# Ledger of designs, part 17: VHH binders against Iron-sulfur cluster assembly SufBD family protein PH0883

Target 1, 326 residues: Iron-sulfur cluster assembly SufBD family protein PH0883, of Pyrococcus horikoshii (o58613)
Amino acid sequence: MLLNGEDGSMTIKINHVKEYEALVEIYKKEGLDTSLFGNRIAAIIISGDKIIGLNSVPGVKIRGEEVENGVKADIEIADNVKLPFPIHLCTGYLRSEGYQKVIFNIKIGKNSIVKFTSHCIFPYAKDFSHEALTSIKVGENSWVSYEDEHIHGEGVRMISKTEIELNKNARYTGKFSLTKHRAKELKLEMIANLGERSVLELESKVKAVKDDSVEVREVAYLKGAYSRANLKSTVIAFDEARANVVNEAYGFGDYAKGHVECHEIVKGNADVQTVPLLRVKNDKAELTHEASIGRINEAQLMQLMAKGLTDEEATELIIRGLLGEY
Short names: E, the ipSAE of ESMFold2; O, the ipSAE of OpenDDE; V2, 0.75 times the mean of E and O plus 0.25 times the DockQ between their complexes.

## First folded at step 4 (VHH)

Design m2 (from g14 with Y103R D105G F109Y; framework vhh_gocatamig_d2; at its last look DockQ between E and O 0.15; V2 from the best seeds 0.00; counts 0 for: pae E 20.2 > 2, unsure alone 64.8 < 65, placed apart)
Fold by ESMFold2-Fast, scan of step 4:
Parts: structure tokens; C-alpha cells; sequence
Structure m2 (fold): chain B 326 residues (1-326), chain A 122 residues (1-122)
């Protein structure tokens, strides 16, 4: 079913009120911002293959379509729009098994400033496959912030691909976080094409435990003159987890500058590998990289535990010392 | 339909010179990044020289000072002038065009020619 958000009031489907209430309670329990369900927040709220909530505000048009095993949504921000509140994208799945595919097509006009807050909420998943495809086009002189945080149960297989196009003087900051819940099987890909004088910052933070398998790929095509990109990944890996991180930067434009950062913390028998792929395609382009690798030291861990900290508390304190607040 | 056609390859003695040409059709040439790659037997393809829409260039270290890439947007052509050729330069040379603009669903786009053989031997 096709839905359009026309007014500033949230549209809630009559037969999905209980699922809507359940998502709000999960937000409250997980410490997520429940004000994002307010009537002044442009939003699309998804549960399974249903759109259970939808709200538009002046300058933001959201059109959603229910499709086989999922939802497709088109989100358009007008020219010259500066939103005081974020646009809320909530994708939920409240069963223990199944498959879900969501597609977001996002277009930002010129001279606009907007923030997206995206949550993927799969708290009861035991055998669940999730696929997300996001296309985002940022108009000339526009600034976009996109924050994506995940609440997963024990058995989520996730594939997430985001494609970003930045026009002249556009700015995009993207942040992905999966640190407090099971990663299990994650394949995350973010690919950006940068126009003249555009600026990209991509950051991912993932904690992998047990036998988790994590693949992260961040790509910047610095095609425009004076384009700039910073690709940052942080991986915390415990137990027998495996993580493979590939950050790619391609310098095509005159005076294009790309920087790749990889930060790793390893404990136990976890295996983390990072591969910076830097391709200078123009003698005037500059691509750089830096990496830091920390191991949780057994003696340091024992020292903190001797002072009354649990293994978990001691580990968190060491991680905060190595990475700062997280 | 996009087409890249290379010409100018051949057999040359060490120390000799060749000029490779690549003629393009079917796209807006002036907006594309253009490059010459080569592949020797048993090796992977490598970037020899590249030139962006503004004329800024890149060269692999082993050809720097010996090879010169240039483009002519009016003729939809890119050239590789090769001087002081060495046996190690023996390879099939490929012309490539990479898109400098993005369209929905098309994030990176590469066109390749069929290649032209350059043999440097006595």
C-alpha cells in the first residue's frame, strides 16, 4: 500500500497501534529518544512489511509503499530548508524469524540542512535476515547528518548498502553504530561519490563477540576538485569473532584529499583485518591513512579485577582508555 | 553505444618510441577521467597514466619522465606518447574511461577498449 505524509500530524494505522506502542516501549527500555515519535518530527515507522506510522512536516515529503517482504520509501527535502528537528527513520521487526527488505530513496534539495536519525529494531530475532538499500542525493550547498543505530537480538543476518551522491559544496556526515547488541552476521557497505568542494565523513563502530562475522566496506570516489573525505572505522572484537574492514579512497579531482582511519581493539582469539585501498588517480590528489591497534592486556585486566571490577567492567574501562567515550 | 578504439601499437626496438591513440564515441568525453592501463603476460592490469577532465595527470613511477598522456576533447581522443621504451614495457595497452558524474543506480562506471599490443624487443 502506498502512503503519503501530507500534514504535520502522525498517521498511525488503526490495526497496528499495538506494534507502534511496542516500538515506543522498546525505545524507552533501550534508552533511545522517544521524542522522535512526536508530531513535529518527520518520520516513517516500519514494522515488518507494514508502514505503521508516517508524518511529514513543511519542507519534507515522505511517500511510502508496502512491498513483498518489506517497504520502499521516497523522502524528499525541498530547497532552502533548515529543519529544527531530525527526520526519524524507524525500521522494526518484532518476530523471531523471517526476512525483511527496506529501500530508502532520499533526495535533499539545494541550500538545506537536515539530520536523519535512523534506528533498526530487531530485539527478538533468532533467525532473521534483513536487507537495507539506501540511496541519498545531497543537493548543492546542502549539509546532511545521518546517524544509524541498531538494536539486535541474537540471530540477525544483515546486509546494508548505502549509496551517497554529493553535489557541489555538499556535506555529508554518516555514522553507524552496533556496539551494544549482537552483530552475528553483518555486511555493511557505504559508497560515496563526491562532487566539487564536497565533504564526506563516514564513521562506523562495531563490536563483534562470540562467533560474529563482520564485513565493513567504506568507499569514497573523490571526483570533484577540492573534494574531501574521511573514512573512519572502529572495531572491537572478542572471543572468536572475525571482522574484515575495507576502506577505499579514489583521488580523481584536482586537490582532492582523502583520509582513512582504522581503530581496532582485540581480546581473546578474535581476528580483525583492515585493508586500506588508496588509489591516486591524479598527481594533485592526496590520500593518507592511519591505524591504531590495541590488545586488551591480560596483566592490566587482572590488575583492574583485583581492585573489585568484573571482567566486563575492567574491559570497558580499558576500551574507554584506548578509544575514549563509546 | 560506447566505444573506445586503440591504435598505434607495434614492435619497437629498446630505446625506441611509439604513440598510442584512443578514439572515443558514445558519451560526453570532456567530463570523463581517461587512462591507459597495461597488462603483461601473467600479471594483473596496472595503471600506466591517467588524465582528468582538467588536464591533471598521474604516472606510474617506472614510466615517469618517459611517457606523456594527453587528451583532445574536440577530437574525443586520448594519447600516450612513449619514449625510451624498455623490454619491461612489453604489454597489451588498454584505454579506459571512468565517469566523473554519478547517476541513480550508477555509482562507478568504466569503459574499456579492446587493447593494443606493444612489444619491445631486439
Amino acid sequence: as target 1 above (326 residues)
Amino acid sequence: EVQLVESGGGLVQPGGSLTLSCAASGFTFSSYYLAWYRQAPGKKRELVAGINSGGSTVYMDSVKGRFTISRDNAKNSVYLQMNSLRAEDTAVYYCAAEQLTWRSGLYEYDYWGQGTLVTVSS
Scores: ipSAE 0.213, ipTM 0.658, lowest interface PAE 5.3, mean pLDDT 86
Fold by ESMFold2, look of step 5:
Structure m2 (fold): chain B 326 residues (1-326), chain A 122 residues (1-122)
Amino acid sequence: as target 1 above (326 residues)
Amino acid sequence: EVQLVESGGGLVQPGGSLTLSCAASGFTFSSYYLAWYRQAPGKKRELVAGINSGGSTVYMDSVKGRFTISRDNAKNSVYLQMNSLRAEDTAVYYCAAEQLTWRSGLYEYDYWGQGTLVTVSS
């Protein structure tokens, strides 16, 4: 049932070609990088509970298994691998209703440099539950970046749990974004354990509107000496949305340094709560927390619109000003 | 140690209703994914409905709109309300629970109940 290229091109299941093509068209519509479907890209493409595309490359082995209501994938990167192109993880659900569970087990070897580009594509969902469990283990001296962007319909309920383990001198940079589409119900949990001289950088950006409910928990255990963590969360909440953000950092290692940064933009009756938990357990460790909460000034919004900006354009300009993004 | 005990099965006429209950003990119920499965005579076991720790639900196509799964974390119980029952719904119904983790194992259910029989017949 699989279309295999003789030159190692991505394997596509024949009976799902239309679903695959639909995902590519969504990428084009949303301005996402369609070169990620190229034959030199290690990738797993999921739709519902089916694997519809799978490609491994030298140094990267991806094994996928269709399971009840979803897919599990084991992704192994060998030692001494520097990839010129990202590894593509596409998780799609193209129906309006249902449930999907995905499990990613990712192990990166020593002395490797790897980028993951992850997309969750649920554009037509009206009554859809998504559960994601991700384990990422990064070997010594390796550098991993992981960008995760979501395209949601109006009725997505999501639980995502990610555990990250950083070995000596490992670096992990992660970005999560859900700002152009409705969150509805979102529960994110990220827990990271940092070894000696490891570096963690996480950036999450979520926009909650209407009656959306967003819960975010980010935890950094700075166990190793000279470990570093920077966790940045941005929550934009309008209407009657609710957001609860819990950021935790534990400074155990000598000269461990952690910083938790929360930025919250509020309009209307939205309710955002931030609960920082910083525990310094070593006299030579330093943990800091920064939070900012800004409200959209309705008078400024109306003035910009009177000058010819659309509501959306004026709102975005004000948000960029509040976040310091120019 | 861990127990899942189903109840509420029985004989009903086509078009009738039943409520199945599953009482749980021996684990932290609120953090678990819960599901109902059924097995008709001579058939493989199939998923009927599931509900995650946050209350989000999934249903097999043939029961959508007729069955409703719910949970009560205070009572450590999961329920399956079955309406507009049909002869093809006749089966033994099983409650199952899974902790949503990716450690040491693949997606599998940690605990199963013994089952409760539902018979839909005139």
Scores: ipSAE 0.000, ipTM 0.121, lowest interface PAE 20.2, mean pLDDT 82
Fold by OpenDDE, look of step 5:
Structure m2 (fold): chain B 326 residues (1-326), chain A 122 residues (1-122)
Amino acid sequence: as target 1 above (326 residues)
Amino acid sequence: EVQLVESGGGLVQPGGSLTLSCAASGFTFSSYYLAWYRQAPGKKRELVAGINSGGSTVYMDSVKGRFTISRDNAKNSVYLQMNSLRAEDTAVYYCAAEQLTWRSGLYEYDYWGQGTLVTVSS
């Protein structure tokens, strides 16, 4: 079933009103912004393999299709668009078991400024697989911010693949966060092609606990002259968790500049690995990297404990700080 | 012409092992993400395992520790080694390939095989 949103109207399936309300309640419970719901912003709301809500606004066209095991959507932003509110991509699942594939094809026109707020909410998942495929094409001189926050239950297996294409003078800031609940199993892959004078900023934050398995791969191909990329990954691993972070930068364009940064903190018996890969095939390009891996800063921990915090409380506070959750 | 051809399916007893192969032709194999899916009778198709161009792998929880996905770029092939097979593993297994590049109008995997049947029964 194909659904087309119209400007200024929210389409909600009548038979999914209760599910819609349930999602809103989950947002409230998790402390997420419920103002993202309604007719004022462009949005697609997905639960399982169903589109339960869709809204287009001037300059933004969203088309959705229910497919086997999931939903695919085309999102087109016209030229010269500046949105006062973000586009809301809500992917949820309210059952404990299942499989969901979501596919987003996003095309941003020229000279546009847009922000995406994306959520994947699987609060009750015990045996749930989620596959997310996203393609983003950013037109010339456009600026895109994409914030993706995930709230998972105890048993989510996730594969996320994102391909980003930045045209001339395009800017893209991507943020991925999975820190509220359990990661369980996560494969996160983001690959970007940078055109002339384009700018890429990627930041991923992941917390792994228990026997979680996390892999993060961010790749920047700096093909355009004067292109700039900054890739940053932060992983906190506890207990028996495993984490592998591989960030790659390739300097191909004249005067291209790339920076790769990885920060990993280990507590317990966690096993973490980080690999920065830098490759240059242009004598005018420059790539740098920074990496840290190991224990929580003992001095900070002791300082907080001196103020009366327990080891656990101090650790939590430090972690929250590192994750920017203050 | 692009083709994905699965092989190696068949009847196996519980606890047995089987190796599935998928031979690809007609495209730049080394740059593609590869995956195995399965569909049991009366159930939806589900992801079993995936492997990216860099060799990183992912598995569904129920097969973790039992199944291994691997690729041989020189042979344009992807494999699924299945050990300790269970009755619930009975399904048609599909090979899929997807290029992680921007392409307008591309929603699904670029290529799918026809599938190979795996039956686990005593």
Scores: ipSAE 0.000, ipTM 0.207, lowest interface PAE 15.2, mean pLDDT 87
ESMFold2 (binder alone), look of step 5: mean pLDDT 79; pTM 0.789

Design m3 (framework vhh_gocatamig_d2)
Fold by ESMFold2-Fast, scan of step 4:
Structure m3 (fold): chain B 326 residues (1-326), chain A 120 residues (1-120)
Amino acid sequence: as target 1 above (326 residues)
Amino acid sequence: EVQLVESGGGLVQPGGSLTLSCAASGFTFSSYYLAWYRQAPGKKRELVAGINSGGRTVYMDSVKGRFTISRDNAKNSVYLQMNSLRAEDTAVYYCAAEQLTWYSDSYDYWGQGTLVTVSS
C-alpha cells in the first residue's frame, strides 16, 4: 500500500512511537540535528521494512510503499519551489541481524532549490546487509544539495547505488560520509549524467579500519555542452583495511570540464588503491586530475606517542594536519 | 615574554632524591604538552618524561618507576620527582613546552637547563 503524508503534520502510528523516539535518541547521542523530526520538515522515516513517519509540505509530495524487507519511496518537488528547510530522509534498522533494501525515486521540477539530509542509522548491527538504490532527476535551472551521513554498528554490509540526471543549467552537490563508524563492507557507487551547462559536485569521505573492505566509484558523464563536474574522494585506511576508489570522468560535450580529486591516507598494513579514469571524447572537453597520497609516517607516529599521545590521538593529529576535518 | 625557568638541580649521592621544578610564563600553559629532557656529555638530548594537557604521562624506560612528572596548571608549573638516583642520571635537565602538531617534532619553548650530578 502507498502511504501519503498530511500537509504540515507528521503521521506516526501509535505502534511505531517507541521506534521513532529511539531514532531521535540516537540522533542526540550522535550529534545529529533532531529538529529534522519537526512538523515543518518534509520527511520519510523508515525503520526496517516499515514507514514509521511521513510528512509532506507545500511543493513536496512524498509517497512510500512498504515492501518485502524494505521500502520504496517516490519524492516529487514541484516547479518553482524554494524550501526553507531540508527534506529529511531517515533510514533506520534497529535490529542486530537481517536484510534491508530501500529504493528512493526523487524528481525535482524546474527552477527549484532544495536540500536533502539523508541518514542511514544502523547502530546495533552485527550481521546486517543493507542495499540502497537512489534515482535523482534534477529539472532545468534547479539546485539540489544532498548530504548522506551513516551511523553503523560493527557488522554492516552495504551496497549503495545513486544515479543522477542533471537537465540544462541544473546543479547538484552530493556528499557521502562514513568516517566515525565501521565501514566493514561498503560498496558505494554514484553515477551522474550532465546536461548542458549543468554542474556536479560529488564528495565521498570514508574511514576504513581493522579488516574493512571498501569500494567507491564516482562517475560523471559530461554529455552536455559547458557541463562541469568535480569528483572528490577521501579515504582514510588503517590496520588491515582495503579500499579501492575509482573516479571516472567522460568528456563528451563541447567545452565540458571535469576535475577529479583523490585524497588517501594510509596507516599500518592498510592497502588503498585510487584509480582516476579520464576519457576525453571531444577535442574541446577538458579533464584534470589532482591526487594527494599520505602515509602515516611510523617515525612521526612514534615521536608523538613518545610524548604521551595514544596511537589514536597521534593518528588523528596527523590526519587533521594533512586533510583538515574528516 | 615566554619563559621556562628550571630549579632544583644539584649534587646528590647515589640512591638520593631531587625534585626539579619548572615555572612557566607568557603562554597558555594549560594547553601545552610539557616535558623534561636531559643531555649527558657526548650524548644527544633525550626525552625523560612528558605530560599532556589531560595529565597522561610517559617515561623513558630507564627512569620508569623512579621518576614522576606532574603539572599544576594553576601555578603554571611542571615538576619532576627523581628517586633512587644513579650515576647514569647525571645530566643537564631541560624543561620544554610544545603545542603538539603534525608538522613539528621540536618543542616550542625551552628552559635554560639545570645540572643534576649524582656522585658518591
Scores: ipSAE 0.000, ipTM 0.327, lowest interface PAE 12.5, mean pLDDT 85

Design m5 (from g14 with N52T Q99S T101K D105E E108S F109Y; framework vhh_gocatamig_d2)
Fold by ESMFold2-Fast, scan of step 4:
Structure m5 (fold): chain B 326 residues (1-326), chain A 122 residues (1-122)
Amino acid sequence: as target 1 above (326 residues)
Amino acid sequence: EVQLVESGGGLVQPGGSLTLSCAASGFTFSSYYLAWYRQAPGKKRELVAGITSGGSTVYMDSVKGRFTISRDNAKNSVYLQMNSLRAEDTAVYYCAAESLKWYSELYSYDYWGQGTLVTVSS
């Protein structure tokens, strides 16, 4: 029995009311879904090294522990649970300088369907280091969706490592987005082990501007027979930003299928390198890759601006055209 | 403690045959992916042959049809039968075991033997 977040109640347990209210206002200002703070949503809300909000729902156990410079949370979803609403993970840091480390250990039982909505909120950061370690274990026949959205100030150094274990027939869709705010310094790593007939979709989308430095690594170990993985990375790089993207797939299982997609859009003097690493360890396994590289044409940009679009509007239209996002 | 012990290397004439053996201890052999790698002078270490727990195999193009990998779970051993040996097969051969168990580990575990020298020369 976990006392911190699993008691069957629908009442939100709020600590540090002022910081909680500050995060809600940031969500409103940024256009994020404030219904995630509702009393029907299982949630852990973190500010710095403190758990400032905790809510439980039937089928979900959340145990949070405040540690030096951060929080460690264990989240367990029971067998045969289909949650009507997402589980809300909010990690905030409302100071301009410092260090924060968060550890999430997530276990999903068998035959369950759950969605996680994770937000990292560092709006005032000027010299801030953030480390996140997430372990996700998905039980047999369970489906998990995990969306990770970020609001960063100008000076965030972030290291995020996510490790995923998929049991037989498990499905995991993970999405990371950092396109509206500064990447500054980002190291993102997502590593998955796939059991028999499990399915993995990993997508990262990062926009790097100014002098941003971005490293993204997505790895799939297709261990089980008939396991399938799709690793997708999209990088939009402007100015003098640098990005290095490595997508790795290892085909071990009989009839395992892996696919790696890399999409790059470059403007200005940005440098982007993408490296697909495909290792066929079984002649019955199939690994494929595809890549697209687009450069924003200054003449096309000027033509759109001549039609009344701003530089930003014209740039976004070209990006949507290149990525097929309309 | 995990241990892989290779044997069967030596000097052989072109066109000859050798059987490499690798004896394993300290882990649940039957669940592991097993492989033979080699490293020739001036080259990177490369995968020669691999075998899954279910017996499915992979071979590098230059040895396909000449080399055969096999495993004996009762003896905790993996073998590489090398036929029609060529001078370019001269290398140190390494046995490797990679864990495909997802249980408590998020990565494949790699264990390596110390290597056995194969020289193909007159």
Scores: ipSAE 0.072, ipTM 0.590, lowest interface PAE 7.4, mean pLDDT 85

Design m6 (framework vhh_gocatamig_d2)
Fold by ESMFold2-Fast, scan of step 4:
Structure m6 (fold): chain B 326 residues (1-326), chain A 120 residues (1-120)
Amino acid sequence: as target 1 above (326 residues)
Amino acid sequence: EVQLVESGGGLVQPGGSLTLSCAASGFTFSSYWLAWYRQAPGKKRELVAGINSGGSTVYMDSVKGRFTISRDNAKNSVYLQMNSLRAEDTAVYYCAAEQLTYKSDLYDYWGQGTLVTVSS
């Protein structure tokens, strides 16, 4: 099915009201912003292979298509648009088993400033496979912020690929976080092509526990002159978890500058591999790398446990201190 | 150069079995997510089965319990064992190798397809 949004009016399918209400309650339980379901918010709300909510606002056009085992959505932001509220992308799967594939094609016009808030909500997953394919094309002089946060059950196998195309003077800041919920099996890939004087910031934060398997790949092709990229990955790995982090920067443009930053925190028998790939293809381009792999300080851990904290509580406190997050 | 070659398609009676094979060359096979898709005339292409680098599998609902996907990294091959075939399984079956799917030909590869016809 093809669906179009209506300005200032959320279109909710009657046969899916129960699923819509369930997602709102999950947001409340998890501390997510429920105002994102309001009439002033451009949004697409997905449950399984169905579009259960859709809203467009002036300057934002959303067209969705229900496909086999998923949804494809085209999102277009007009030229000269500065949105006061984020565009809400909600992808839910409320069953314990199955497969879902979602495709987002996002085009931002020229001279626009927009923020995307993306949530993937799979709270009951025990044996669930998810594929997310996102294409983002940022027009000349436009600024985009994209925040992606996940609520996972115990058995999610996830593949997420984002391709980013930045035109002249465009800016993109992307953030991915999966630290509070089970990673289980994750393949995260973000690939960007940078035009002249464009700026890229990519950050991923992943916590892997038990027997989780995590792969993170961030790639910047600094094609344009004076393009700048910063690729940052943070991985926390416990128990017997395995993580492989690959950050790639290719300097093609005159005076292009790239920086790759990897931070790994390890505890137990977890195995973390970091592979920086820096290729200077132009003598005028500069690529730099910073990496750290640290094991949790046992003396500090013991001091906290002596104060009455469990091993798990003390470990979480140390990690939050290191990451600057709560 | 990257290549995926399917084989094993053909005509089979309802209730019969077929094994599809896909041989890969020109890339590091073991790191790729491998999948079988199918497309019947007039219908959209759909994912039938997938297998990741670690061996975890996914199946579309209508083939679960009847089809089995497997991979052999030493032989650079992926297989689809199809049992209890139905007329509705008639389609062209495509092998795909995906690092994270569809946006770049540099990371996603498709075979040419093999026809499976289930009829008397």
Scores: ipSAE 0.000, ipTM 0.112, lowest interface PAE 20.2, mean pLDDT 83

Design n2 (from so9 with S57Y D99E W105Y D109S E110A; framework vhh_sonelokimab_d1)
Fold by ESMFold2-Fast, scan of step 4:
Structure n2 (fold): chain B 326 residues (1-326), chain A 124 residues (1-124)
Amino acid sequence: as target 1 above (326 residues)
Amino acid sequence: DVQLVESGGGLVQPGGSLRLSCAASGRTFSSYAVGWFRQAPGKEREFIGAISGSGGYTYYAVSEKGRFTISRDNSKNTLYLQMNSLRPEDTAVYYCAAERYLTTYYDSSAYDYWGQGTLVTVSS
């Protein structure tokens, strides 16, 4: 089935009321903003291989197609659009096992300012594979903010690939967070091509526990003159978790500037590897890197536990002291 | 996995045009980034262009400077390379390649799946 959002429509179309209500209740339980389901919010709401909600607003056209084991959606933002509210992308899977593939093709016109709020909601997953492919093209002089937050059950295997194209003077800020739920098996890739005077900021925050396996890859091809990129990864790893983080920057353009940074906090027998990969392809380009690795201090941990905190509470307090709220 | 078969090669006159096709079989072709490489007689393998799984992003070797265009049709599991203004130095075996875990788009060692190649000869 193909669903089309109507230009100027402010009404969300609901095809599966019970699943829609279930997602709203999960948002309430997880402390997520339920106003994102309002009729002033451009949105696509997915459950499994079904589009259960779709809303367009002036300047935003959303078209969705239900495909084998998933959904494909095309999202187009017109030229000269400044949205007062975020565009809501909700991808849910309410079963305990199975497979889901989601494809988002996002095109932003020229001189536009938009924010995306993306939620991936897999709360009951025990043996579930999720694949997400996202393509984002940002037109000249446009500004995009994209926040992606995940609610996972205990058994999610996820592959997420995001490709970003920034035209002249375009700006993109992307944030990925998986810190409050299980990252059983995660492979996250964000790859950006930067045009002249474009600006990229990518940030990922992942907490890995138990036997979790995490791979994060952020790549910036600074092709345009005066392009700028900042790639930041934060990994918190406990127990016997394994994490491999690669931040790549390639300086092709005259006066292109890239910076990569990785912050690691390790406790127990966790194994974290960070690889900054910087390739200056033009002697006028500048690439820099910064990395930090901190181990939870066992003496400090024991002191907090002696004051009545559990191991988990003491660990959380130390991490908040190092990173603030994460 | 994916299997790749190139077609469309042959003899073409200098200044002519040629379109190569790469037919993919196997599951999840749209999940793979795909590239074109060529190898001239007695030379190393050279990158020509690559396209992301969604088709949203294309990458080209600087040396080709707009003469070559890569595209894909995921509904037909097919990759294309449009080659214009061909020169004798474009004579080579052209290969289609796919990679699952992108390391670098211009590095042939990053690609896991390769076709058999199709010969393009540019000569009078």
Scores: ipSAE 0.000, ipTM 0.112, lowest interface PAE 20.7, mean pLDDT 84

Design n3 (framework vhh_sonelokimab_d1)
Fold by ESMFold2-Fast, scan of step 4:
Structure n3 (fold): chain B 326 residues (1-326), chain A 123 residues (1-123)
Amino acid sequence: as target 1 above (326 residues)
Amino acid sequence: DVQLVESGGGLVQPGGSLRLSCAASGRTFSSYAVGWFRQAPGKEREFIGAISGSGGSTYYAVSEKGRFTISRDNSKNTLYLQMNSLRPEDTAVYYCAADRYITVWGSDEYDYWGQGTLVTVSS
């Protein structure tokens, strides 16, 4: 089934009313912004292999296709558009077992400013595999912010790949967070190609517990002259969790500047590796790196707990001290 | 084209400090990223850290634990490794290597290698 929301209607089209209402209730319970379901919000709302909500606003065209075990969506933002509200991407899966694949193709025109708020909602997952492929093309002089937040049950295996192309003077800020819910198995990849004077900021924050297995890869190809990239990864790992983080920057353009930040906090028997890979292919390009590695001191933890703090409170205090702006 | 020669190895007591030097010859030393590796008897070669051609960026292996510091002096064509709080486990042959790229990959990816200098931490 194919759905098209390019007519500029300000009223959200709702299918499968009971599943839609269930997602709204999950948002309320989890403290997520329910105003994102409003009539002035451009949105595509997915449950399993169904498009259960779709809304367009002037300047935004959304086309969705229901496919076997998932959805494909094309999202186009016109030239010279400045949206007052974010574009809402909601991907839900309300069963305990199964597989879902989602493909997003996003194209932003020239001279536009937009924000995406993406939620992946898998609250009942016990044995669930999710695959996401996102392609984002940002036109000249356009500014994009993309925030991705996840609500996971105990058994999610997730593979997410995002490819980003920045044209001249384009700016993209991408943020991924999975710190409050189970990671279990996570494979996250973000790859960006930067044109002349474009600016990239990628940030990932992941908390891994128990026997979680986490792989994060952020890559910037600074192809254009005067292009700038900042790749930041933060991993907090407890128990027997395993994490492998790779941040790659390649300096090709004249006066291209890249910076890689890796922050690692370990507690218990967790095994974390953060790997910066910097390749300067132009003598005028500059690539720099910062890293911090902290281990939670059990003696300090016990002293704080003896003063009346819970294990969670003491741990958060120590993490905040080690990371500063956490 | 770079030739590398390590020096400064020897016997050190546990808890002691040692500074290794790597002298480079060749026209293009300042255009190379350079790094330190080590190999203990019966073990694989491991990356310690690297420094960019300008000296503006430094990269260390996760297992370093803040005890080692890499620096370079391009006017002397020399790379240094300052080693503090040495342990018996630090006993190894230490190698310097040069490459056009900065990497934490394995030892076989660097273009130029020195002959190595032995560091023994004992008694």
Scores: ipSAE 0.000, ipTM 0.107, lowest interface PAE 21.5, mean pLDDT 82

